# Miniprotein binders against q9bqp7: the designs that were tried, part 247

Target 1, 240 residues: q9bqp7
Amino acid sequence: VPQNWFPIFNPERSDKPNASDPSVPLKIPLQRNVIPSVTRVLQQTMTKQQVFLLERWKQRMILELGEDGFKEYTSNVFLQGKRFHEALESILSPQETLKERDENLLKSGYIESVQHILKDVSGVRALESAVQHETLNYIGLLDCVAEYQGKLCVIDWKTSEKPKPFIQSTFDNPLQVVAYMGAMNHDTNYSFQVQCGLIVVAYKDGSPAHPHFMDAELCSQYWTKWLLRLEEYTEKKKNQ
Below, E stands for the ipSAE of ESMFold2; O stands for the ipSAE of OpenDDE; V2 stands for 0.75 times the mean of E and O plus 0.25 times the DockQ between their complexes.

## First folded at step 25 (miniprotein)

Design Ql9 (at its last look DockQ between E and O 0.81; V2 from the best seeds 0.00; counts 0 for: pae O 1.8 > 1.5)
Fold by ESMFold2, look of step 25:
Structure Ql9 (fold): chain B 240 residues (1-240), chain A 100 residues (1-100)
Amino acid sequence: as target 1 above (240 residues)
Amino acid sequence: SPEMAKELVQSIEWLAKEVEELLRMGDPWYAIWMARLAVDFAEDTGDPELLAKVELLLAEALIKAGDPRAREIIEKAKKIAEELGSPELIEEVEKVRKKK
């Protein structure tokens, strides 16, 4: 149990539509400070078992592909992920014209994979937007806030190749989502809050993406785990 | 090496505990994701008992998610348990099958 508990939700805020809500998605710019990012906190607090399994996976891939083959594989996975996020921001943003959209960006297996999910997404409130938790002192950059099947969610988009998933950051995806959620709910740049999470795993071959929905109760349980990781990070930095 | 093989088994056991926690939290979908990872690493060990145990965790997660692929996974674990002749493992397989 964490020693310094803080609530994930803000009782002074609503997640319901408001006539004063902006008509375009928020995109709060990231401002670099001395405070840590969500991803840095999670990376610096990995267990020895997480580190071992990640290293084991890397060595197995190098054995199969060779050193140069692994570097090429990793570079391609990163590029495809970047293209995927760019395409989703373009699709979900009302500000782009048809002439400004890169047709090659919109034509990929990953985009095909999420089409059935996008049918259920509406009411986009934020895209590629910075969040900051002033009290707990951390920052992040969330992918999307939108309704999924009528429930407002922090949405995180992930790519995965079948059958060999990319293990990095796999262990802590739900913690990342709830950390962004808690920060957004207490960030003065936002006038609303969000109580649910969604992790969408898209596949390179276009196979239907898997939606991983996290309701408010589940988010609260992951929030407790996030607070423990943040405490661990703080103690580690205090002793450096 | 023997040291690496031992640490791999210990890390898979840690991952299995994480899967059990995810199931207790009511997140069978993420439990499936993590259990598939445990199965993948367990295949590297050459330890059929460990592999069957993590396959049963995957099956349990699939059952809780309502995914019919649990049947296939239970049958894989059952085959291993019968080939090993382990009464304890056979009982574990049957307990998971009855949850379906």
Scores: ipSAE 0.780, ipTM 0.907, lowest interface PAE 0.7, mean pLDDT 86
Fold by OpenDDE base, look of step 25:
Structure Ql9 (fold): chain B 240 residues (1-240), chain A 100 residues (1-100)
Amino acid sequence: as target 1 above (240 residues)
Amino acid sequence: SPEMAKELVQSIEWLAKEVEELLRMGDPWYAIWMARLAVDFAEDTGDPELLAKVELLLAEALIKAGDPRAREIIEKAKKIAEELGSPELIEEVEKVRKKK
């Protein structure tokens, strides 16, 4: 049990969208400060097993591709991911921003892959928006807040070259999602609350993306695990 | 190295526990991801018994998710168990099959 328990959900916020829901998705800029990001917390609190698995994967990839090949591969994966997020932001943004759509960004297997998911996405509330948990002292940049099949979710988009999640994204994605949820639910910049998470794995070949839906119960379970990781991070920082 | 092999086995055992926990938590999809990772690493061990065990965990996760690919994975595990001549593994395969 976490020593510093804090709820994922804010009882002071209504689950009902207020009638004043902005027609435009929120995009709060990430402020660079001393506050750790969700990603930083997760990276520094990986288990020995996770570190071992990642290192082994890296060594295998270097063996297959060479060092330069692996660097190129990593750079390409990063670039493809970035372009995919930019394309999704463009797609999910209000139509007035459509005039600046780079049509080339939309011509990807990843965009094809998520088409069936996008049919179920509506009511976009935030895109590439910063969240801060003031009490727990962490920040993050979430990809999307929208309704998925009528449920308001934090949506995290992932790319995969194979019909398997990348090892780097496999371990802590649920923790990342709930960390963003908990922060958003207590961030004063947001007037609404989320109860669900969604991880979407898009595939380069255009095969149907894999939706991983997280209900409120599952989110609560992962929230406990997140709090433990945050405590571990805090302890490690005190000892440095 | 024998040390690396030991660490790999320990990591697979950890992944197996995580899969079991995820299944208990009601997240079969994430369990599938973790189980697939366990399978990939078990293949690197060259230990067929370990491979069969994690294949069965993957099968359990697939069954819980309602994924029809569970059948193929069960058959893979069965083949390994038969090749090993392990009555215990064969029994475990049949237990997983009955969960469909």
Scores: ipSAE 0.337, ipTM 0.680, lowest interface PAE 1.8, mean pLDDT 86
ESMFold2 (binder alone), look of step 25: mean pLDDT 86; pTM 0.850

Design Qm1 (at its last look DockQ between E and O 0.91; V2 from the best seeds 0.81)
Fold by ESMFold2, look of step 25:
Structure Qm1 (fold): chain B 240 residues (1-240), chain A 104 residues (1-104)
Amino acid sequence: as target 1 above (240 residues)
Amino acid sequence: SPKMAKELVQSVEWLLKEVEELLRMGDLWYAAWMARLAVDFAEDTGDPELIRRVAELLVRVARIAGSPDLVEEAIRVFEELARRNPDPEIREIAEEAIRRLREL
């Protein structure tokens, strides 16, 4: 149980669902701050079991691929993820011109994988946008805020190579989403709030992506876990 | 190596607890995902009793979720487990899990 509980939702903001909004999506620039990022907090508060399993997975990959092969694999996964996020931002942004879009950026199994999801996405309110929780003192960069099947969501895009499960930072992905949500709901750069989350797992082979929807109740439960991680981080930094 | 083997078992036990928490929260997709991960690391231990425990948990998660996609993913996990492991006890665990999943 957190010692200093703080609500994920802001009662001073409208509780009505937003109608589709014709405005240009927000893209608040990330500013260098002394306050920690969501990912920094989560990385610094991993359990020893999370660390052990991640290292075990890494060692198995190195045994299979060799050190140089693993480094190349990791670099390729990072590049594919970066291109995927860039393509999605381009697809979802009304300001993108056709002259600046690379046709190869839009061709990938991952983009094919999410097409059925994108048909249900509308009312894009923010893309690749910074959020800051001034009271709880953390910052983040969320992927997208948009309606999914009529529900306004913080949306996080993930890539996956089927068919095997893998462990890369996925343990804490719901915590990332709710941390961004809580920050956005209490950030003066935003005039609206969001109560739901969506994690979209796209597949390299183009298979239909999985939409993992998190309603307000589930988000509240993950928020409690995020607050515990943030408290743990704060205590560790005081004791360094 | 013996210390690492014990730490792996402890980490699989930790995964089992995380799956139960996710079930309690009603996050059935993440529960299934983490249960599949637990099967993968339990296989790494080579301990049939631990493998059976995580297999039973994944089957239970799939049953609770009632999702055809999660059932199909779980079946694939056990098909791979049986294929990778010639040990008759591990093969029996995988085949029983598949039979239970197909009854859904």
Scores: ipSAE 0.802, ipTM 0.915, lowest interface PAE 0.7, mean pLDDT 86
Fold by OpenDDE base, second read of step 27:
Structure Qm1 (fold): chain B 240 residues (1-240), chain A 104 residues (1-104)
Amino acid sequence: as target 1 above (240 residues)
Amino acid sequence: SPKMAKELVQSVEWLLKEVEELLRMGDLWYAAWMARLAVDFAEDTGDPELIRRVAELLVRVARIAGSPDLVEEAIRVFEELARRNPDPEIREIAEEAIRRLREL
């Protein structure tokens, strides 16, 4: 049991959108501060087994691609991910805020891959928006908050070149999503609550993206795991 | 190195525990995903018994999930395992797993 237990859900917030919710998605900028990000907490608290498996995977990739080939691969994955997120932000943003859509950003296999998911996405409330948990003292930048099949979700978009997700993101993705949920649910910048998470894995070849839906019960279970990781991080930093 | 081999086996054993936890949590998609990863890393050990254990777990996850997509993905994993391994014992494990998956 976490020593510093805190609920993922805020009982003071309604699950129903307030009629006063802005028609425009929130985009709160990430403030540069000493507060650790969700990503940093997760990276610094990986198990020795996770670290070993990631290194093993890296070694196999280097054997296949060479050292320079692996560097190029990594750079390309990062660039493709960035471009995909930019394209999604453009698609999900209201038309009035649509900068001239770079048509080239929209012509990707990843965008094709998520089309069937986007049909089920509505009621976008936040895009690329910062969240802060004041009590638990962590921050994050979430990709999207929207309704998926009528359920309000924190949505996290991932890219994969193969039907296998990128191993580096695989272990802790559910923890990242629930960390964002818990922060948003207690961040004063937000008037609403989320109870579900959605991880979407988009594929480069345009094959149908995979939606991993997390209900409130599953999110609560991952939240306990997140709290333990946060405590481990906090203890590690006190001992440095 | 013998040390690396030991660490790899330990890491696969850790993955097996993570899959069991994901099953208990009811996250069947992630259970299947982690089990597929476990097959890939178990292959690197060259230990047929470890590969068998991981294969059985992936088949069990696919059975519990009852998703045709997950079954098809698991079949593809074992087809590739059989293709990459000249060891008859590993091929037999993969072929048996495929047979079990097709019966679902």
Scores: ipSAE 0.827, ipTM 0.923, lowest interface PAE 0.6, mean pLDDT 91
ESMFold2 (binder alone), look of step 25: mean pLDDT 87; pTM 0.867
OpenDDE base, look of step 25: ipSAE 0.756; ipTM 0.892

Design Qm2 (at its last look DockQ between E and O 0.79; V2 from the best seeds 0.00; counts 0 for: pae O 4.8 > 1.5)
Fold by ESMFold2, look of step 25:
Structure Qm2 (fold): chain B 240 residues (1-240), chain A 104 residues (1-104)
Amino acid sequence: as target 1 above (240 residues)
Amino acid sequence: SPELAKELVQSVEWLLKEVEELLRMGDLWYAAWMARLAVDFAEDTGDPELLRRVAELLVRVARIAGSPDLVEEAIRVFEELARRNPDPEIREIAEEAIRRLREL
């Protein structure tokens, strides 16, 4: 139970359907400052068990691949994720300049994997955009805000390699999504709000991506868990 | 070491509790995802009774979810477990889980 509860939704903002799409999605620049990011809060408040399981997974990968092989693997996964996000931003942006479009970004199994999801995505309102919760004092960089099957969502894109069932994504991915949502809903750079989330898991081999839709009620439940992690982080910083 | 083996078992127990919480929240897809992860680490413990408990949980999550895709993914998890694990007790656990999943 958080000691200082704060609402995820902003009653002073509209979320009404049929809003006209802007010609260019928002892309608020991320600015370095002293307030913590969502990912830092989550990383610094992992449970003892989360830490243990991640280290166990790492050691198993090192045994399989060797030290250098593991470093190469993690670097490649990071690069593939970065390229995937760049490709999606390019695909979803109507204002992509001709010289900035990289055709190699569009040739990947991950892009093939999400094609059926992209057919249901419309009304893109933000891409790779910074959010700041001006009251709770945390910052993040969300992937996308768009309609999915008619519902405006914070969308998080994830990559996965099916042949290796080891952990590639965070235990806390739904917390990331709702933290971004709460920040956006209370950030003066945004004039609208979002009540739903979507996590899309894309596969390297091009297999159909897996969508995970989170409605407002589920988001509210994850929001409570996020507030607890933020409280834990704040208390930890007081004791340093 | 005995300490690391104990911590692994405790961490799998923690995963089971997390899956139950996700079920309570109604997040069936994420519950299934975490349950599949729990199967992987339960195998790592070498404890057949713990693996049985995790297998039963994944089957229950798939039943509650009622999703053909989640059932199919769960079956693949147990087929891979049975294929790679030489222990006949582990294979029996996996095969029983597959039978239960196919009856859904």
Scores: ipSAE 0.806, ipTM 0.919, lowest interface PAE 0.7, mean pLDDT 86
Fold by OpenDDE base, look of step 25:
Structure Qm2 (fold): chain B 240 residues (1-240), chain A 104 residues (1-104)
Amino acid sequence: as target 1 above (240 residues)
Amino acid sequence: SPELAKELVQSVEWLLKEVEELLRMGDLWYAAWMARLAVDFAEDTGDPELLRRVAELLVRVARIAGSPDLVEEAIRVFEELARRNPDPEIREIAEEAIRRLREL
């Protein structure tokens, strides 16, 4: 049980969207501060087993590709992920729909992969927007807040080159999503609350993306795990 | 190295525990994901018994989930496992898992 329990949901916020929800998705810039990011917390609190698995994967990849090949691979994966997120932001943003969409960004297997998911996405409220949890002292940049199948979700988009997801991106994704939810639900920049999460894994070959829906109950369970990771991080930093 | 092999086995055992926890949480998709990962690492151990345990767990996850997509994905995992491994024992494990998945 976390020593410093804090709720994921804010009882002071209405679950009902205010009728005055801006037609334009929020895009709050990430401020550079001393506050740790969700990603940093998760990376610094990985278990020995997780570290071992990642290192083993890395070693296998280096053995297969060589060191330079692995660096190139990693760079390409990162670039593909970035382009995918940029393309999604363009698709989901009402303002960018009017700009000449770089047709080249839209012609990707990843975009093809998520088409069936995008059909169920509506009511976009935030895109690439910063969240801050003032009490728990962490920040993050969330990909998207939108309705999925009529449920308001924090949506996190992931790319996978292979039908098998990369070990690097998988273990803590639910924790990342709930961390963003909890921060958003208590960030004064947001007037609404999110109760659900969605992880979407897009595939390079254009095969149908996999939606992983997280209901409020599952989010609450992962929130407890997130709090434990945050406490561990805090303790490690006090001892440094 | 023997040490690496031991650590790998321990990691698989850890993954199996995580899958069980995810099942208890009702996160069936993520359970399946972790189980698929465990298959890959169990293959690397060269331990057929460990691989069998992981395969059984993945089949169980698929059964519990009742998702056709998860079943098909699990089948693909084992088809690929069988294709990559000339070892008859590993092939048998994979083929048995496929058979069980098709009966779901």
Scores: ipSAE 0.029, ipTM 0.448, lowest interface PAE 4.8, mean pLDDT 84
ESMFold2 (binder alone), look of step 25: mean pLDDT 88; pTM 0.867

Design Qm3 (at its last look DockQ between E and O 0.82; V2 from the best seeds 0.00; counts 0 for: pae O 3.8 > 1.5)
Fold by ESMFold2, look of step 25:
Structure Qm3 (fold): chain B 240 residues (1-240), chain A 104 residues (1-104)
Amino acid sequence: as target 1 above (240 residues)
Amino acid sequence: SPKMAKELVQSVEWLLKEVEELLRMGDLWYAAWMARLAVDFAEDTGDPELLRRVAELLVRVARIAGSPDLVEEAIRVFEELARRNPDPEIREIAEEAIRRLREL
């Protein structure tokens, strides 16, 4: 249990949006400052076991591919993820027509993989938008806020090359999502709140992506774990 | 190297505990994902008894979830495990897990 509990919802804010929805998704710029990002907090509070397993996975990949092969592999994974996020932002943008979109951006197996998910996504309210928890003092950059099957969600998009276990997905992805949720709910740049999370794992071969829906109860349980990680981070910072 | 082998086993044990926590939270998809990861690292240990424990856990997660998609993914994990391992003890673990998953 954290020493100092804090609610995921802002009691001073309605969970119902204004009568008029925004016609263009919010894109709050990220400011690089001294307050920690969600990803930095999570990276610096990984357990010894998480660190060991990630390093073990890297060693196995290097053994299989060689050091140069591993470097090329990780560069390609990074580029594919970047292109996937760019494609999704473009697809979900309210621009009525963009006849001159980059065709390579839209032709990946990952985009094929998420097509059935995108049919259930509507009411896009934020894309690649900064959030700041103004009380707990952390910042993040979320992928998307939209309705999924009628539920407003913080949506995180992940890529996977195989259905077998893959360490490239973060151990802490649900914590990342709820941290963004809590920040958004206490960020004065946003007029609404969000109760649910969605993690979408897209596959390189185009097979149907899995939508991992996190309802409010599950988000609350992960929120407690996030608060513990933030507390651990703060304590480490004091000891430096 | 001996210290690294001990650390790997300890890290797989940690994964098992994380899967149990995810089950208690009701996050069945993430529990299954973590259990599949545990199978991969348990194979890496070369310890058949640890692999058997992890295989049982993945089967249990799939049974609790009652999801055809999770069962199918678990079967694929064990099919690949059996295919890449000539060791009859490892193959027995994988084949037993597949048999139990198909009875669901």
Scores: ipSAE 0.808, ipTM 0.924, lowest interface PAE 0.6, mean pLDDT 86
Fold by OpenDDE base, look of step 25:
Structure Qm3 (fold): chain B 240 residues (1-240), chain A 104 residues (1-104)
Amino acid sequence: as target 1 above (240 residues)
Amino acid sequence: SPKMAKELVQSVEWLLKEVEELLRMGDLWYAAWMARLAVDFAEDTGDPELLRRVAELLVRVARIAGSPDLVEEAIRVFEELARRNPDPEIREIAEEAIRRLREL
């Protein structure tokens, strides 16, 4: 049980969208501060087993590709992920729909992969927007807040090059999503609350993306795990 | 190295426990994801018994989930496993898993 329990949901916020929800998605810039990011917390609190699995994967990839080949591979993966997020932001942003969409950004297997998910996405409230949890003292940059199948979700988009999961991003994805939810629900920059999460894994070959829906109950369970990771991080930093 | 092999086995055992926890939480998709990961690492151990245990767990996850997509994905995992491995024992494990998945 976390020593410093804090709720994921804010009882002071209405679950009902205010009728005054801006037609334009929020894009709050991430401020550079001393506050740890969600990603940093998760990376610094990985289990020995997770670290071992990642290192072994890395070693195997280096053996296959060489060191320079692995660096190139990693860079390409990162670039593809970035372009995918940029393309999604363009698709989901009402303002960018009017700009000449770089047709080249939209012509990707990843974009093809998510088309069936995008049909169920509506009511976009935030895109690439910063969240801060003032009490728990962490920050993050969330990909998207939108309705999925009529439920308001924090949506996290993931890319997978291989049918096999990329080990680097998979273990803590639910924790990342709930961390963003909890921060957003208590960030004064947001007037609404989110109760659900969605992880979407897009595939490079254009095969149908895999949606992983997280209901409020599942989010609450992962929130407890997130709090434990945050406590561990805090303790490690006090001892440094 | 023998040390690395031992650590790998321990990691697979850890993944199996995580899958069981995810099943208890009702996170069937993520359970399946972790189980698929466990298949890959179990393959790397060269331990057919460990691989069999992981395969059985993935089949169980797919059964519990009742998702056609998860079943098809699991089938693909085992088809690829069989394709990559000339070892008859590994092929048997994969083929048995596929058979069980098709009966779902």
Scores: ipSAE 0.139, ipTM 0.559, lowest interface PAE 3.8, mean pLDDT 84
ESMFold2 (binder alone), look of step 25: mean pLDDT 88; pTM 0.875

Design Qm4 (at its last look DockQ between E and O 0.77; V2 from the best seeds 0.00; counts 0 for: pae O 3.5 > 1.5)
Fold by OpenDDE base, look of step 25:
Formats: sequence, C-alpha cells, structure tokens
Structure Qm4 (fold): chain B 240 residues (1-240), chain A 104 residues (1-104)
Amino acid sequence: as target 1 above (240 residues)
Amino acid sequence: SPELAKELVQSVEWLLKEVEEILRMGDLWYAAWMARLAVDFAEDTGDPELIRRVAELLVRVARIAGSPDLVEEAIRVFEELARRNPDPEIREIAEEAIRRLREL
C-alpha cells in the first residue's frame, strides 16, 4: 500500500464535459523544471528483472545488427514513432486539417494500422499536452485526450515494427497512462476529468492496430502501482 | 554463461508471476502480451519444461479472455515457435498449444 495515497480521480471535477469545451484541442507546452517526468520515474524505478530483460534484448540486437547498426535501428524507430505522432496530431487537430497535410506523413503503415481506431475517436480535447500533478510532484506529456467509443480517454499511441511489441515500450505503458490521467485530473489547466485509458499499438505493416482499453477500475489498480513507483523514486532521490 | 542462463530463467519466472498478477487485475490484453514475451525468453533458455509452462499460461490467458483476436495472435506465436525450433519436444508443445487454442 502506498504511504502517500492520493486519488486518481478528482471529486471536485464534474465528469460531464462543460458545454463550453473549446472546439480546439488543448496543447499546453511542457515547461522545463526540476520536476521529474513520468518517463523518468518509470525508468529509474525499473526492477532488476526489467533491466535485465532490456539489456538482454539490447545485446541480442547488437549481436545481430552490430553496434552501429543498432544505433541506426534505434534512431529509425524513434524517427518513425515521431512521424507517426506528428501525423496523428495532424489528423486529430481541426486546424491542421486545413493545412496541406504532408501526404507523405499520412502514407505510413502505422497510419493505415490505426484507421479503424480513428473511426471510433471523437471529441478531441487535448493533443501533445503537458500535465502536472502539483501535489505528487511529477509532470508528463500526454499524446491525446479524446472520446473512444463514447468514453473519454487518455490515449497513448505506440508503434511496433513487429507484430510483437518491443520490450522497451510496453512494461510500464499502463502506468504511464494512469500517471497522465491522475495528473490531468488534478492539473488546474484542465477543467474536465478522465476516467478511462486507451493504449493503441500501431503496426508498421499496416495490420489492424490493437486497442487496449482501460476502464476506471483497471486504471485505479494501476494507479496504486504508479504511486508505489513514485514513492520508490522519491526515496532513491533522497538517498542520492 | 551459466549465470546468464540462470538470470534468464529467473526473469521468465518473474514474468510468469507478473502475468498471474495482471490476470488478477483483469487486464487480459496486458497479461497476454506479457505471456507472449515470456514465450520469447523461455525459448532463449532452450528448456522445454519452461516453454511448456509459459505456453500453458498463454493458452489460459487466451481462454479467459475469450477474444478471437487474442486467440489468433497466440496461434501465430506458437506457429512461429514451431517454425523456429527444430527440437521435436518444443514443436510438440507449440502444436499442442495451437490445438488447444483452436478448440476455444
């Protein structure tokens, strides 16, 4: 049980979207500060087993590709992910729909992969927007807040080159999503609350993306795990 | 190295426990994903008994989920496992898992 329990949901916020929700998705810039990011917390609190698995994967990849080949591979994966997120932001942003969409960004297997998911996405409220949890003292950059099948979700988009998700991206994804939810629900820059999460794994070959829906109950369970990770991080930093 | 092999086995055992915990949480997709990962690392051990245990877990997850997509994905995992492994015992494990999944 976390020593410093804090709720994921804010009882002071209405679950009902205010009728005055701006037609334009929020894009709050991430401020550079001393506050740890969700990603940093998760990376610094990985278990020995997780670290071992990642290192083993890395070693195997280096053996296969060589060191330079692995660096190139990693860079390409990162670039593909970035372009995918940029393309999604363009698709989901009402303002960018009017700009000449770089047709080249839209012609990707990843974009093809998520088309069936995008059909169920509506009511976009935030895109690439910073969240801060003032009490728990962490920050993050969330990909998207939108309705999925009529439920308001924090949506996290993931890319996978192989039908099998890479080890690097997946172990703590549910924790990342709920961390963003909890921060958003208590960030004064947002007037609404999110109760659900969605992880979408897009595939390079254009095969149908996998939606992983997280209901409020599941989010609450992962929130407890997130709090434990955050406490561990805090303790490690006090001892440094 | 013997040490690496031991650490790998320990990691698989850890993954198995995590899958059970995730199952208790009701996150069947994530459980299936972790189980698939466990299959890949169990394969790296070359231990048929460990591979069998992980295979049984993945089949169980797929059964609990009742999702056609998860079942088909699990089948693909085992088809690939059978394809990559010349060991008759590992192939038998994979083929048995596929049979069980097709009966779902």
Scores: ipSAE 0.107, ipTM 0.539, lowest interface PAE 3.5, mean pLDDT 85
Fold by ESMFold2, look of step 25:
Structure Qm4 (fold): chain B 240 residues (1-240), chain A 104 residues (1-104)
Amino acid sequence: as target 1 above (240 residues)
Amino acid sequence: SPELAKELVQSVEWLLKEVEEILRMGDLWYAAWMARLAVDFAEDTGDPELIRRVAELLVRVARIAGSPDLVEEAIRVFEELARRNPDPEIREIAEEAIRRLREL
């Protein structure tokens, strides 16, 4: 149990659409500041076992591919992920992108993989948008806030090459999502809140993506784990 | 080295406990996803007892979830485990897991 518990949801907010809300998704830019990011907190608080398994996986990949082969593999995975996120932002932003959209960006197995998910996504409220938890003092950059099957979610998009998932992004993904949710729910730049999370795993070969839905109860359980990681980070920083 | 082998076993045991926690939270797909990683690292240990424990967990998660996609992915994991390993004990663990998954 965290020593200083804080709620993930803000009782003074609604998750219902406002008729006067703008139709253009929010894209709040990150600000230069001293407070830590979600990803930094998670990276700095990995357990020794988590670190060991990641290094073990890396060494096996290097043995299989060689040093240069592994470097090329990781660069390619990063580039494909970036292109995927750019394509999704373009697809989900109905106004600004129709005239200048690169049709080759839309031709990928990952985009094919998510088509059935996108049919259930509506009411896009934010894309590639900064969030800040002003009380707990952390910041993040979320991928998307939209309704999925009628439920407003923070949505995180992931790429995977079957059968070799990229392990570096696997261990803490639900914590990342709930950290973004908590920050958004307590960020004055947002007038609404979310109670659910969605992680979408897209596949390079175009196989149907998996929607990993997290309801409010599950999000609350992961939120407790996030608070412990943030608390650990804060204590570590004090001892530097 | 002996120290790295011990750390690997301890880390797989840690991962097994994490998967059990995720399962208890009711996050079935994520539990299955993490259990597949655990099978991969358990194979790396060469310890049939640990491989059996993780294999039984993945089969159990697939039963609870009832998802044909998770069952098919689990079967592929065990087919590869059997293919890569000449050890009869590990092959039997993999083949038994496949049999149980196909009855789902």
Scores: ipSAE 0.786, ipTM 0.916, lowest interface PAE 0.7, mean pLDDT 86
ESMFold2 (binder alone), look of step 25: mean pLDDT 86; pTM 0.847

